# Ledger of designs, part 9: VHH binders against q2luc0

Target 1, 332 residues: q2luc0
Amino acid sequence: MPIEFEQTFRNFLMEHQEKYNRTYHFLILMDSIITAAQRIELYYRTGALKGNLGMAGSINVQGESVMKMDDIANEIVLHYLAASNRVIQVVSEESDDIVDMNKDGGRYFVYFDPLDGSSNVAHGLPVGFLFGIAKRNLDGNMKGPEDFHLREGNDYIAAGMFVIPTGMFTLALRDAGCWRFHADETATYVKPMRMTLPDDPKKWELSFNSANTTVFSEKVQSWIQVNISKYKFRYIGALAGDFHRLLTNGGLFMYPAIVKHPDPKENRPQGKLRLLYEANVVAFMCREAGGDAIDETGTRIMEIKPAGHHQRTTLYVGSKPIIDELASLFKS

## First folded at step 1 (VHH)

Design E04 (framework vhh_7pa5_2)
Fold by ESMFold2-Fast, scan of step 1:
Structure E04 (fold): chain B 332 residues (1-332), chain A 122 residues (1-122)
Amino acid sequence: as target 1 above (332 residues)
Amino acid sequence: QVQLVESGGGMVQPGGSLRLSCAASGFTFSDYYMSWVRRAPGKGPEWVSTISDSGSYTSYADSVKGRFTISRDNAKNTLYLQMNSLKPEDTALYYCAKDLEWEGYDYYMDVWGQGTQVTVSS
């Protein structure tokens, strides 16, 4: 056979940089993110050989305290983002406060969840590394210190996720679509595939934690009762895995408000998912794939102004006809 | 105050060569990526080439690959563009830029100079 040339992620990004006028600084940042993801995947795959899968505060076979895998993943991401020298500040699920990097010369704010679905690690099941990227406001229209990193999803330039340890990577670029890549035998991401939510209701999936059904609002419970049997039900318990299925098959992923818990202190009227590094990430990707995302008031996720680093939100994300129906229900 | 001053432009015949220079002042030149951008008569700006802070990485627009070479001298705070095998299509005002940003069809540039005119004609 003739020599076959695979389109690499770098080739894809360079083509989109030229076509959509993205800066080369973005390629440097993406290189760091991909390197971090590959390193996390290596630790996940080889964890049994190194004892890296221990819980935080546990003792390994040598009598030493062990870091939990999500703590290790966080340190990996922070290291490579800092090494890029392109990041102003980061918000991480595993960091209590915003992390400063290159505050004066950096170009990007990065929001990330280094290991979503960490409960799956002990069982060898897929986990996710999710990220969102916003650019520094060079316009001089800065409203205050908190506005630097507290950006709406509509201000993101990119969002993506890695499904670990499958070698699957999905990246959405603003106004340039949502794309899936797979790592080859050299760990190079290749073969970009444009992702568009299927417009076939027979393929649609419904994804949520059904154990919480009785603690949702009456509107949500009623919608579930009427509609659940019309969908294939799938819930893996990791946002990256559940959302990746949604990109392939269409349908709905939701995380409703908890408003009827027997213990009032367990109620979460604002939802449980984090706005900056979970909800905005999948909302951005879903929009680029032809879908939409709203909260339980019918407000678009990407239009919500965050009030803090770890702000929570309810989430409904998926096929536009379903989201339009739910928005009408929530605004009624 | 950041200042960029381009020079080295002029008139040349097709197939000829020119070397552009950009003298930088008012900032730590060795800490920044530098780019060349051109604007042809009646057209919008077109990115030409970028060089990393150390000079270890370079990139070029497809229209100039193999013909143009970007380089820098951090000791002299100077950026260069060696232009070989010049074509009439290369006729433009050439600007050097600090921290060139691209978004949509617009350029985001922290600082750019006054430009130097390159005219390729017989």
Scores: ipSAE 0.000, ipTM 0.179, lowest interface PAE 11.6, mean pLDDT 81

Design E05 (framework vhh_h_nbbcii10_fgla)
Fold by ESMFold2-Fast, scan of step 1:
Structure E05 (fold): chain B 332 residues (1-332), chain A 128 residues (1-128)
Amino acid sequence: as target 1 above (332 residues)
Amino acid sequence: QVQLVESGGGLVQPGGSLRLSCAASGFTFEDYSSYALGWFRQAPGQGLEAVAAISWSGGSTYYADSVKGRFTISRDNSKNTLYLQMNSLRAEDTAVYYCAADEYYLSDYEYASEYDYWGQGTLVTVSS
């Protein structure tokens, strides 16, 4: 009856820290990100008991303003990123403005969505914390402030997500694969599992908001009509949760352009998902798992040059044979 | 209960200036300071279009190309008030102007569907 110790996340990072710009500074940053994620998960699990669910601007018994859950999650992430003293600037889904941190000594840009699928909080359904990390360019060339944080996904050194409140954590490292960890009873992430998209089409899932089918382009509608019956259909309306299934089973997650809405104001020709902290994050993880990701022009997501920190994109992410087929379709 | 009330609309000559205000009630100071705010307009016989938007801090602003360089959006969080300074007004600026507040999911500032709260509108008429 041997007692064996599982590999911890810290042990895993130490093995991967050197070769691809992963120094002890990266370890400190990751510790802060994990701490933030665990605090968000605690607030999510206990939110109903503490009144933290879906409320902003209300006053509690002590006269203190109550923040809504996504505002709480944003504050937690900002606090722990600042405490790491390793971040130069942050782009957050919940912050309109770029957040400056350690501008002179910071080594990393961090892009994050602190509570993806926040509409699911009131329903007790999974939500996500998505993040991407790029290393500061220290080449000494003078560039505009926007050039520093407006990075292509190919410039990211890591991207990851937490599926809340499941205790599941996925981290992709540049050229070192995509890995899933599980929190044990001590809240230590353990048991790294390398994620690779299955080649077996019987496992493949298709995920998208089917309510939008009639407002997609003709090419997308035609592809759906031909292909939908070949897949198991799953969509929970939280990118982290939907993408989590995709990493396990393979297939396709998509958020197409909305181009045929009867109300023209509801058209979204550039899609809805945000390039820096949603699309690049899942594209990066998917690439490290052997998949790919494109927009509706057939351009790879991680090759798109951002024009703004909250830029939107269409998204098709998943198993490479499906993505290659769609890229050919979109370029025709 | 949150209410947005616009004021400052009226008749102005081409090339003139006008300042719109949007007073928010039902917000605490901290709650108001957590919202992104925007101005939309609807000209006679046309759809609703985005004019300008401002972040919670006032640090980031967006302007439609048709008003860029002529209009300035600003906010006073201590007074729960949003402003739109309109300079060099043109006949095509004639519209009902609405203020709108966006819950902190970071909307695309051009899309009316992303805004949670709306004012009743104030008419701006630019004519000689």
Scores: ipSAE 0.000, ipTM 0.128, lowest interface PAE 20.3, mean pLDDT 81

Design E06 (framework vhh_8h63_2)
Fold by ESMFold2-Fast, scan of step 1:
Structure E06 (fold): chain B 332 residues (1-332), chain A 120 residues (1-120)
Amino acid sequence: as target 1 above (332 residues)
Amino acid sequence: ELQLVESGGGLVQAGGSLTVSCAASGFTFDEYAMGWSRQAPGKERELVAGIYSGGDTYYADTVKGRFTISRDNAKNTLYLQMNSLKPEDTAMYYCAADWYEGDLYEYDYWGQGTQVTVSG
């Protein structure tokens, strides 16, 4: 009787990349990212039992401040990225400033959101860890620190996400597709599955915060009124979780501009999601799966030149026919 | 602006030899890893040879012993000498450049390619 052996993530990389001499630095970086994700999942899963999770500013039984899960996740990612000795600089959702690492000998810029959907933490619902990777530019033109890390999504070499605490990992590689892996009992990622958005409108899902519908632009409100009944509506409130479903079923995830809030201070005409470590990440994965992504001006997400490390954007990401229709609408 | 321009492709009979070259401009050539990849119609791109910034070379098993990669840092030019050509070597050949070491998914720049056709 034959014994079936599951392909590991490392075996997958060796199969899809030239073996030896060309993949070592990227593999070392990916091993560090995977380790960070596994540690975040452990803390998420065991936090209440260990008394190390809570709201920022809480006091534990030893009289020490309890760290918020967002802060714990951020520290874990920073630690393992630094330990890889392959990262030049990082941009993190949880860090106000750019973090320098191996600035002289590093090869990669890493952009990450260590805990997407933090409002789900108190309820034990899925959260996400999203990341994007860019490589040092051949031009070598350094006019300042920002010239290195402010990269368009088209310059990314990889982007991925972990859906925590499900053990699911998705990775897109530049021109090599989008792939999903599952953690086995040893927490090893195995069983690569090629992700391609279905070109079947019957499967399509629509995902957004419907409570915001009346504060969106007239164009967006009108599109929703005409189209919402054509989709299955799903919204979990964590980008990684909502996008995870989208990769399987196709459709649209959107985070429109807020332009009609009764309180003008609550308007967000530039959107809420962050370009470098949220929008570019899902746009990159979606493109490798056969989809596309745009902002509310009809501009492709991965073509937007960032003006700062926490640059915000509106986001429309999903099946290409839907995105093409919306791009035409927004340009009119 | 950084640019890679391949040349030297053409039609050659099986068993023949051909040299393709890549002219590089806009960067400090000798500090970068250089490589050659190829893609035949309907197939994935394959990295066939690389030369690291430190001078070490790499060859895919399919071309090892037949192809030789070299660089002329004074002329900012990369070469691939192809011997004992087979019909299976028919492909577009692309020049690639990377800071320090090459990686198939991490090469920073690619040229437009030069066609090599081997007939028998």
Scores: ipSAE 0.012, ipTM 0.247, lowest interface PAE 8.9, mean pLDDT 82

Design E07 (framework vhh_7b18_3)
Fold by ESMFold2-Fast, scan of step 1:
Structure E07 (fold): chain B 332 residues (1-332), chain A 121 residues (1-121)
Amino acid sequence: as target 1 above (332 residues)
Amino acid sequence: QVQLVETGGGLVQPGGSLRLSCAASGFTFSDYDMGWARQVPGKGLEWVSYIYSGGETEYQDSVKGRFTISRDNAKSTVYLQMNSLKPEDTAVYYCAREYWDSSGDLYFDYWGQGTQVTVSS
C-alpha cells in the first residue's frame, strides 16, 4: 500500500487560519476541547463496562462526594478549558452560575452541554457534547457581566459537537462552513469532510417527539398532519445524534412549544432546549451547512438576545426551504 | 501495596444469612468509594452494592431490602450483610475499590481475591 498522509485537524486549522482570521489561540482552545471530549468518551466507555457487569440501571447519586456521569463530564470540560488559559467565562448546562476563568487575559466565551441525552447512557445509545464559542470584544466598552457572556448566536465564531462514544466530531467555523472529522488509530482527528444539507427532498428526515403532537399549537399540529408523510421519521432523543443525521440527510429537527397539555404545569410555551449551549450551537452549524433555524415566532435563533444563562427557546432547524415555509406560517 | 481481602463466605441454606468482610490495606480507606460485585456461574460479573466515602449506599434491584452494605473507616473494612439468601445469590463475591483520577476519569483499580457464597439446601 503506498504511503498516504491524512490532513490532521491541527493542519486544517493552520491552513485556514489566514482566511478566517483565526490565531494560534483558537487552535489551543480547540485542542483543549478535543482532549475534553476524548476524556468524556473514556469515562463513558468505563461506565458502560460497569453497566455491562449485569447491573440494572444507573447508580443514583445524592451526596456532594459522589458524581453522576454528566457532572463528571462537566468537570472534565471545565478542567481542560481552564488549562487552555484562553477562556474568559463559561456557561455550562451543569453549572447554575457563570464560571469565571481567565477573566482579564482570556479571549473566548465558551457555552457547552457536556453530556446531552444522558438518559441514553444506561442503554448504550449515543450522547453528545455540544459547544459554542464567542470571541471577546476587546475593542468594546463592555460594562456589565451580562454584556460579556450573554451573546447572540450571530456573535459565535465556532460551534460544534461530538457524538459519544463513537467520537464523531463536527465543527462549524464562521463563514468557513461545517466540517466532519474522523479519529484515526492514534485518536487524532483527520480527514476533514465538508458538510452541506442535501437539497434532495427524497432524503429529508423529520425529527421530533411525536408523543407531544396533540399538545403543540394548532399551526404546528396542522403543519405536521399535512407534511409528516413527505419525510422519513427519525428521533433518538439526543440532540447531537438527531442533528448529525440532519446534516447528512437534510430535513427538519424541531422542538415546538408545549401549550395544550392536559396538566397546565407541563406546558412549556418558551420551549425546552437551552438557547446558549443547545439551540445556538445547532443553528450556527446548520447555517454554515446551508440551512437555517427559527423559533416559533419565526425569529432566527441566532438573532435572539439571551436574557439569562439558561434561557430556553423553541427550535426549528434544518433545510432552508422547510425553514422558510415555517417562518411564513409562524409570522402569519 | 494495595490489598483487599474478603472473608465470610460459605455454604448456607435458602433463607439464611451471611456477613462478608473486606479488609483493605495500603491506601487511605476513608477517601475511597467501595463496592461488592459477584460472579454467578454461567453469567457475567454483576455489581451488587456500593458505599461512597460520604456514607451513601446503592443496591442492585434484586438485592434491595435483603442486603446491607456498611463500612468501618477505623478498621479499613467494608461489609456486606446478606439476609434472606436465595439459590440465585450463589456466586463468588468480590470487594472492589473505585477511583477517580485527576482528570475525572473513573476506573476500578483494585479487586480482592473473591469469596465463595453457596446457597443450597
Scores: ipSAE 0.000, ipTM 0.101, lowest interface PAE 22.3, mean pLDDT 80

Design E08 (framework vhh_ozoralizumab_d1)
Fold by ESMFold2-Fast, scan of step 1:
Order: C-alpha cells, then structure tokens, then sequence
Structure E08 (fold): chain B 332 residues (1-332), chain A 123 residues (1-123)
C-alpha cells in the first residue's frame, strides 16, 4: 500500500451515528469540546511565558491582575460550548452556580472539570480536562425525567478526558465502548483504539493518597494492609493522569472517606471528588472499558442521584473483580 | 435476537391494582437500564418509568409518581411494574423497552420494544 489512510475521529463518530442513531447535534457539540481542549493545550504550553501559572489575582509586571490557568481553561470551555448553540446548561468545577446557555433549543447538559490537577501546572506536569454529557428529551410525546441538570451518571450519553499538554483524548459512548485517540501532525485526532481494562492481575496497580491511610475507615485500612503489596503503587495526584494509567493497566483508583482526622473540620465522610464532573465521568468511561465504580456504601457511582451540582462522593473505580470484592466488604 | 415479552395486563376497576411483567432474552439484561412506556388509544407514546441496570435508581413522571413502582430481578431477566390506585386515564397498551434512541435527523425510536400488554381501567 503506497498510502495508508488513518480513520479520523469524525469518521469514527459518523460510524457510531449510523450504528447508534445519534443526531448531527452531537457531532457539533464534540467539535466544540475538541476545539476547547486544543485551546487549553496552547495556553498550558505558553503558560510560564505569559504568567498563566500564577494564582488567581496575581499581578503581572505591568501591575495588571493575571488569571489563574483554571480560570482561563473555564472561560475557553464556556466560550466554545456557548458557540455550539447546543447546550442547555453547564456545571463546571470553576463556576459556583450552574451556567444557563440555550434554554429553549439546547439539547445537552455538559458537566466539566476544565483543568484537573491544577497544582501540577506550576511544575509542567500533566493535567486533565474531564467532561460528561447528558441529553435533554425533546420528544414531546415521550416525556422523560424533568429537564434538570441534576442527572445520574446512568443518564450520561458520553464522557471523556483530554490529557494536557500531550493531547491524548479518550471518549466513552453509551453502550459503544471506550476509545483512545491521538493527535497527528495536523492536530487531527486519528486512529481510534478500543480500551478494555486488562484482566491480568500482574498488570494491576493501586492508586490513592497513602498519606491519608490512618484517617480512612477501619474496613478500608484493613483492606489496604492486606492488599497493597499485591499491586504496583502509582499516584500522581491528578485524577485524569491516574485514571488514564488505570485504563491501560487495570487495578484500582480510590478516594476514600476521611473519617478519623484529628481535626474534625478536616473529616470528609462524603469524600472529596465531585460527583457530576469527576466521579461520574471516570465511572462511565470505566464501565464502557469493562470495569465498574462504587462509593463507600457499595452503591454504583452512576446510580447516585445528585442533591446539588457540586455534590461530593467517595470513589472506588477500576477492575470489576476488585470492585465486586469492595462492594461486598462495604455492604457487610 | 433480542426479545421482550410483556404480561399481566387486563380489565380493572378505578382504584384497583395490576402488576405487569416483562421477560427479557437475547441480551445481557443486567447491563442495561429498562423502561416502561405506554400508548393510550389515539395518542402517542408516553414514558411511565425508568430503572437503572442494578435496580438501585428509579424515575417516574408526576402523572404516576407515588402510584406506580418499577422493579427488576436480574437473576430472572425480568422487569416489573406495580400499578396502584389506577385511573381511567391509565388505560393504554404498556410496553417494556431497552433502548430509546434519537436518529441522525432527530427522530426518536426504540431499538427494542416488546409486543405490549393492554391495561383497561373502566367500570
């Protein structure tokens, strides 16, 4: 073959539109999300030169306030989502309240963390852009759930993640699997690769903040003491990076409840990770890759009904045999 | 070959109760959310209830909330709808469904829907 033609992301998505009867509106939304991700990558790569690695409210050499990279990333995502004219409402980690967009004609709710692992920015280490998408029911004859942003992960139609600045893109589609894409020399995402969690325990890794071990519940501490030496231990402190690695190697990522802290104000019995734009995103992607995700009561993450748009949860996500074992432990 | 078979419909007086069942085959039942939908004479399809793949999350429209209860038995590949305090307005053919999808042009259809079971509420 003198020329090899790589399947592009758009070609891949058109195949799935045919297979899963998805509208052209979803294609427009995905194009906006990819554009936003690539603009965030540009700002990250030039951040040190432009002073974007500082804290919100930092002052540059001209005496002007400098935006934190989190705020820049948030503004980029909101701009391109609004420009798509397909979004009803947005929930963002960087926005205290929900953001209304096209209320009358919008088809999608979008949940996003525009720059996960922001503490890594000052050190030039990888960060992530995570998103989840739920669909509004516009069929007047089939009145579904309330047109409401507080959706369960089970209502999501897609969830994905960009690793910044490398630009690696992973997307899960409802009942259509989890897929990895790489940008080519033209910055076009190409060569979809199906992601499936390895069933080989020799590849499995365990990922959590070990400094918190003594403040976890007794059940979690006991499980760690018995099992930690059976795994390769990896933790970089950014969900996108740790989860990206989990999709390749299998194992477990966890963020347990903090219930034994010496200072009661530091306890987090409901966990620290955000349900709508962190936990549901990785739970959805993991399930499409053959894994599962639960909270510390043994409840499936994607079945938790949020009571607020910034609701927190404990998280255990990874290989199904490990998750099934932990679910049994937590329900006992 | 996906197959959904509903049963349990019949004639009942206002205020009465019925329990519908849906026997599923040809797919991994516990991997999918399931739905009950109904079609009244001369009207379009109306969503009645939704249940998650594990059975831990359920949703209802205001028209049936508090009166209808959806449940599932994943070991038996069976979906249920318990209908209490039935009203004449509940008269419809009831279908269970696996997937409710929108096509490329924005038209909605079920990927898989059963044959239906008739519920008549009348004195």
Amino acid sequence: as target 1 above (332 residues)
Amino acid sequence: EVQLVESGGGLVQPGGSLRLSCAASGFTFDDYAMYWVRQAPGKGLEWVSEISYSGESTKYPDSVKGRFTISRDNAKNTLYLQMNSLRPEDTAVYYCAKDYLEDYYGSWSFDYRGQGTLVTVSS
Scores: ipSAE 0.017, ipTM 0.424, lowest interface PAE 7.0, mean pLDDT 83

Design E09 (framework vhh_7pa5_2)
Fold by ESMFold2-Fast, scan of step 1:
Structure E09 (fold): chain B 332 residues (1-332), chain A 121 residues (1-121)
Amino acid sequence: as target 1 above (332 residues)
Amino acid sequence: QVQLVESGGGMVQPGGSLRLSCAASGFTFSEYWMSWVRRAPGKGPEWVSTISGSGDSTSYADSVKGRFTISRDNAKNTLYLQMNSLKPEDTALYYCATEDYYLGDEYFDYWGQGTQVTVSS
């Protein structure tokens, strides 16, 4: 009888045992992250179709508050990360404060955005679950466990994303590449495919919120006007989905500073995206795929020292020739 | 500066026992998970066992489960591996390592020189 065997995510990770000597602990953490993603996907699929997804502050017929989908996703991730017993502390987009887990025996700091592009939930469009992972450092000069979470992207050991509800999972491992997996009929992630940004300009995509063009800096507006016609324009309003396409076709994703808004209180000169659980995550994956990422000063994203766990940044991420051009422009 | 010094290896006959020790210095030993890793001639590194900082949680590779016991004495900053019912396939250089070191690249270096275990028949 014909039997087909595909390489599973677990098999793939075990083949990297020599590079990650502690892959069993990393595998336990990854199993928890994958389980969380599968649960979020289930809630998104079934809740959106049945109208069972709630909004924060709304009350059902029984007088009970209904949770928003991003709050549900956050609780799912926190639950499975805690259950792994491998996490020291968590930084989450949906949690104002750092979440302590196993401070004494944990190994990892996890940075995550449990539901990127939440505005797409009501429309059945793709959303994302993004995460970054760093290991505890044996630096005796650090002030305590609470200070260890403020890590540069270059200190991450892994970063990844799930494009929900597509069953697509991307994982980058430090110095071991960026890999895409697909969920099979049993929801097992299989068929690792190495991702490398193509140098073919005919396929290059440009991705950003074009509604904000007039409120960007003069340099960014001028660059867009000169260069936009060289690209295919694609934007779905979910970082994971937009970045997933970028990994396949190359090009640029950007989230520029807002500096010319008619209402000054709407200006965001420091950018909108969060350094630890959005910008560093896609920058890490992009680097492992042969690309690069910078902020609007021309500084590499993964070299930025965070001053706080919700620190914002501007973001330009994609094909190296484009990033090199923009870095030159921003430093001029 | 973190330092790990392994000892207790030697030559033993199949079915014999050995106890390995690892003296740790340069970090707060009780706060860190510790592991034993071995490398047989001509093979890559193989994880053997891990113990939590408190000593309450342990895990073992399937190949050694039921035969090896990992333990620690936090007052002495020392990690142990009790090896019973040794087999020729257990022949390897044994390293102790902390899980908090960066192990994500090919220039990985153990802080100790390792201790040689040879099981001969």
Scores: ipSAE 0.012, ipTM 0.220, lowest interface PAE 8.9, mean pLDDT 81

Design E10 (framework vhh_h_nbbcii10_fgla)
Fold by ESMFold2-Fast, scan of step 1:
Structure E10 (fold): chain B 332 residues (1-332), chain A 127 residues (1-127)
Amino acid sequence: as target 1 above (332 residues)
Amino acid sequence: QVQLVESGGGLVQPGGSLRLSCAASGFTFSEDSSYALGWFRQAPGQGLEAVAAIYSSGGSTYYADSVKGRFTISRDNSKNTLYLQMNSLRAEDTAVYYCAAYWEDLGYDSYEEYDYWGQGTLVTVSS
């Protein structure tokens, strides 16, 4: 009996690179991102044995200081991105300032959240590594660092996510679709599967933190009251995991504005999710899968020009018919 | 070691023609690779401008609007040489012309993405 070999991610990317005239530079960058993800999965899986699941500044039973898992994940990603020598600047959820790398010779801006859903780490529940990639803008009018890294989602060339420690990886390439891969026993990502949102309302899911329903706007509360019973409700508290499921079943993931909190300090009228490395990433993947994404003003996520590298947004992402309905509601 | 060597520049009168050549060494032109080859120019007191490019895949070409219909880019894979045929030359075509090579990235062509550059050859269009 002959041995059947699964197509590896590298083989898939090389095939797509030649088909779409992609450079070896993009392949090198993707290899660094894959390597970072494999190292993050290893640390997550072994974290209890090494004390890596503790909070920053904690001391393990041997009296050694314990790094927080999100700090470890951030350092892993920064290390491999820098080693690729292909990155101009990085925006990371875990870094207060933008990180300069190869500013003059680099080709890419990388936006990432190294450990989405970090509150799940202590419980061994799924977390995510989200990333987006944009190419250097050659427009001679670009001025200063903020103009270079502050890119709209429509300027991204790729976006992806890893659902940790499940071994599942999703990658969307601009105008080339959204694809899912699975890690084998050697942690090699294999078996590319094209992702397209189902046009079947019976499969559709609704995903959000229902505990916040009473603090949402009146329009959002009214929409939930009318529509919630039409969906399967699922929410695991990690964007990557909830969105991963959404890509298979269709429906809606949302993170609405918080406008009616009893404590005014807890209101988030501009939303909580970060535009560059969370909302743009899932919006990009969703669009390549045949869906769409908007904010609570009905503006498409990928058309929003960021005013800062940690800018927040509200998010509604999923099946196009649902998003079109919500856009009309929010513009009324 | 990759090297690009331009030749064929010089002084020519308006309305004249020149053919620039770029001899490549250290790599081979192949339709099996994601290579792009192009010509860029820099006029006195101006920035670098993309003029023309030819892609390894299928031989598809790009031309700047300022030269479209007047200039033709071509390659000879057997000679590992890139050409730029310049016809109906104008005073504004006066520039140092650079040959450049890179691997393509998602079908984009841009000077920031080019890995290797020649030393340049001066083209002067003057009476």
Scores: ipSAE 0.000, ipTM 0.201, lowest interface PAE 12.9, mean pLDDT 81

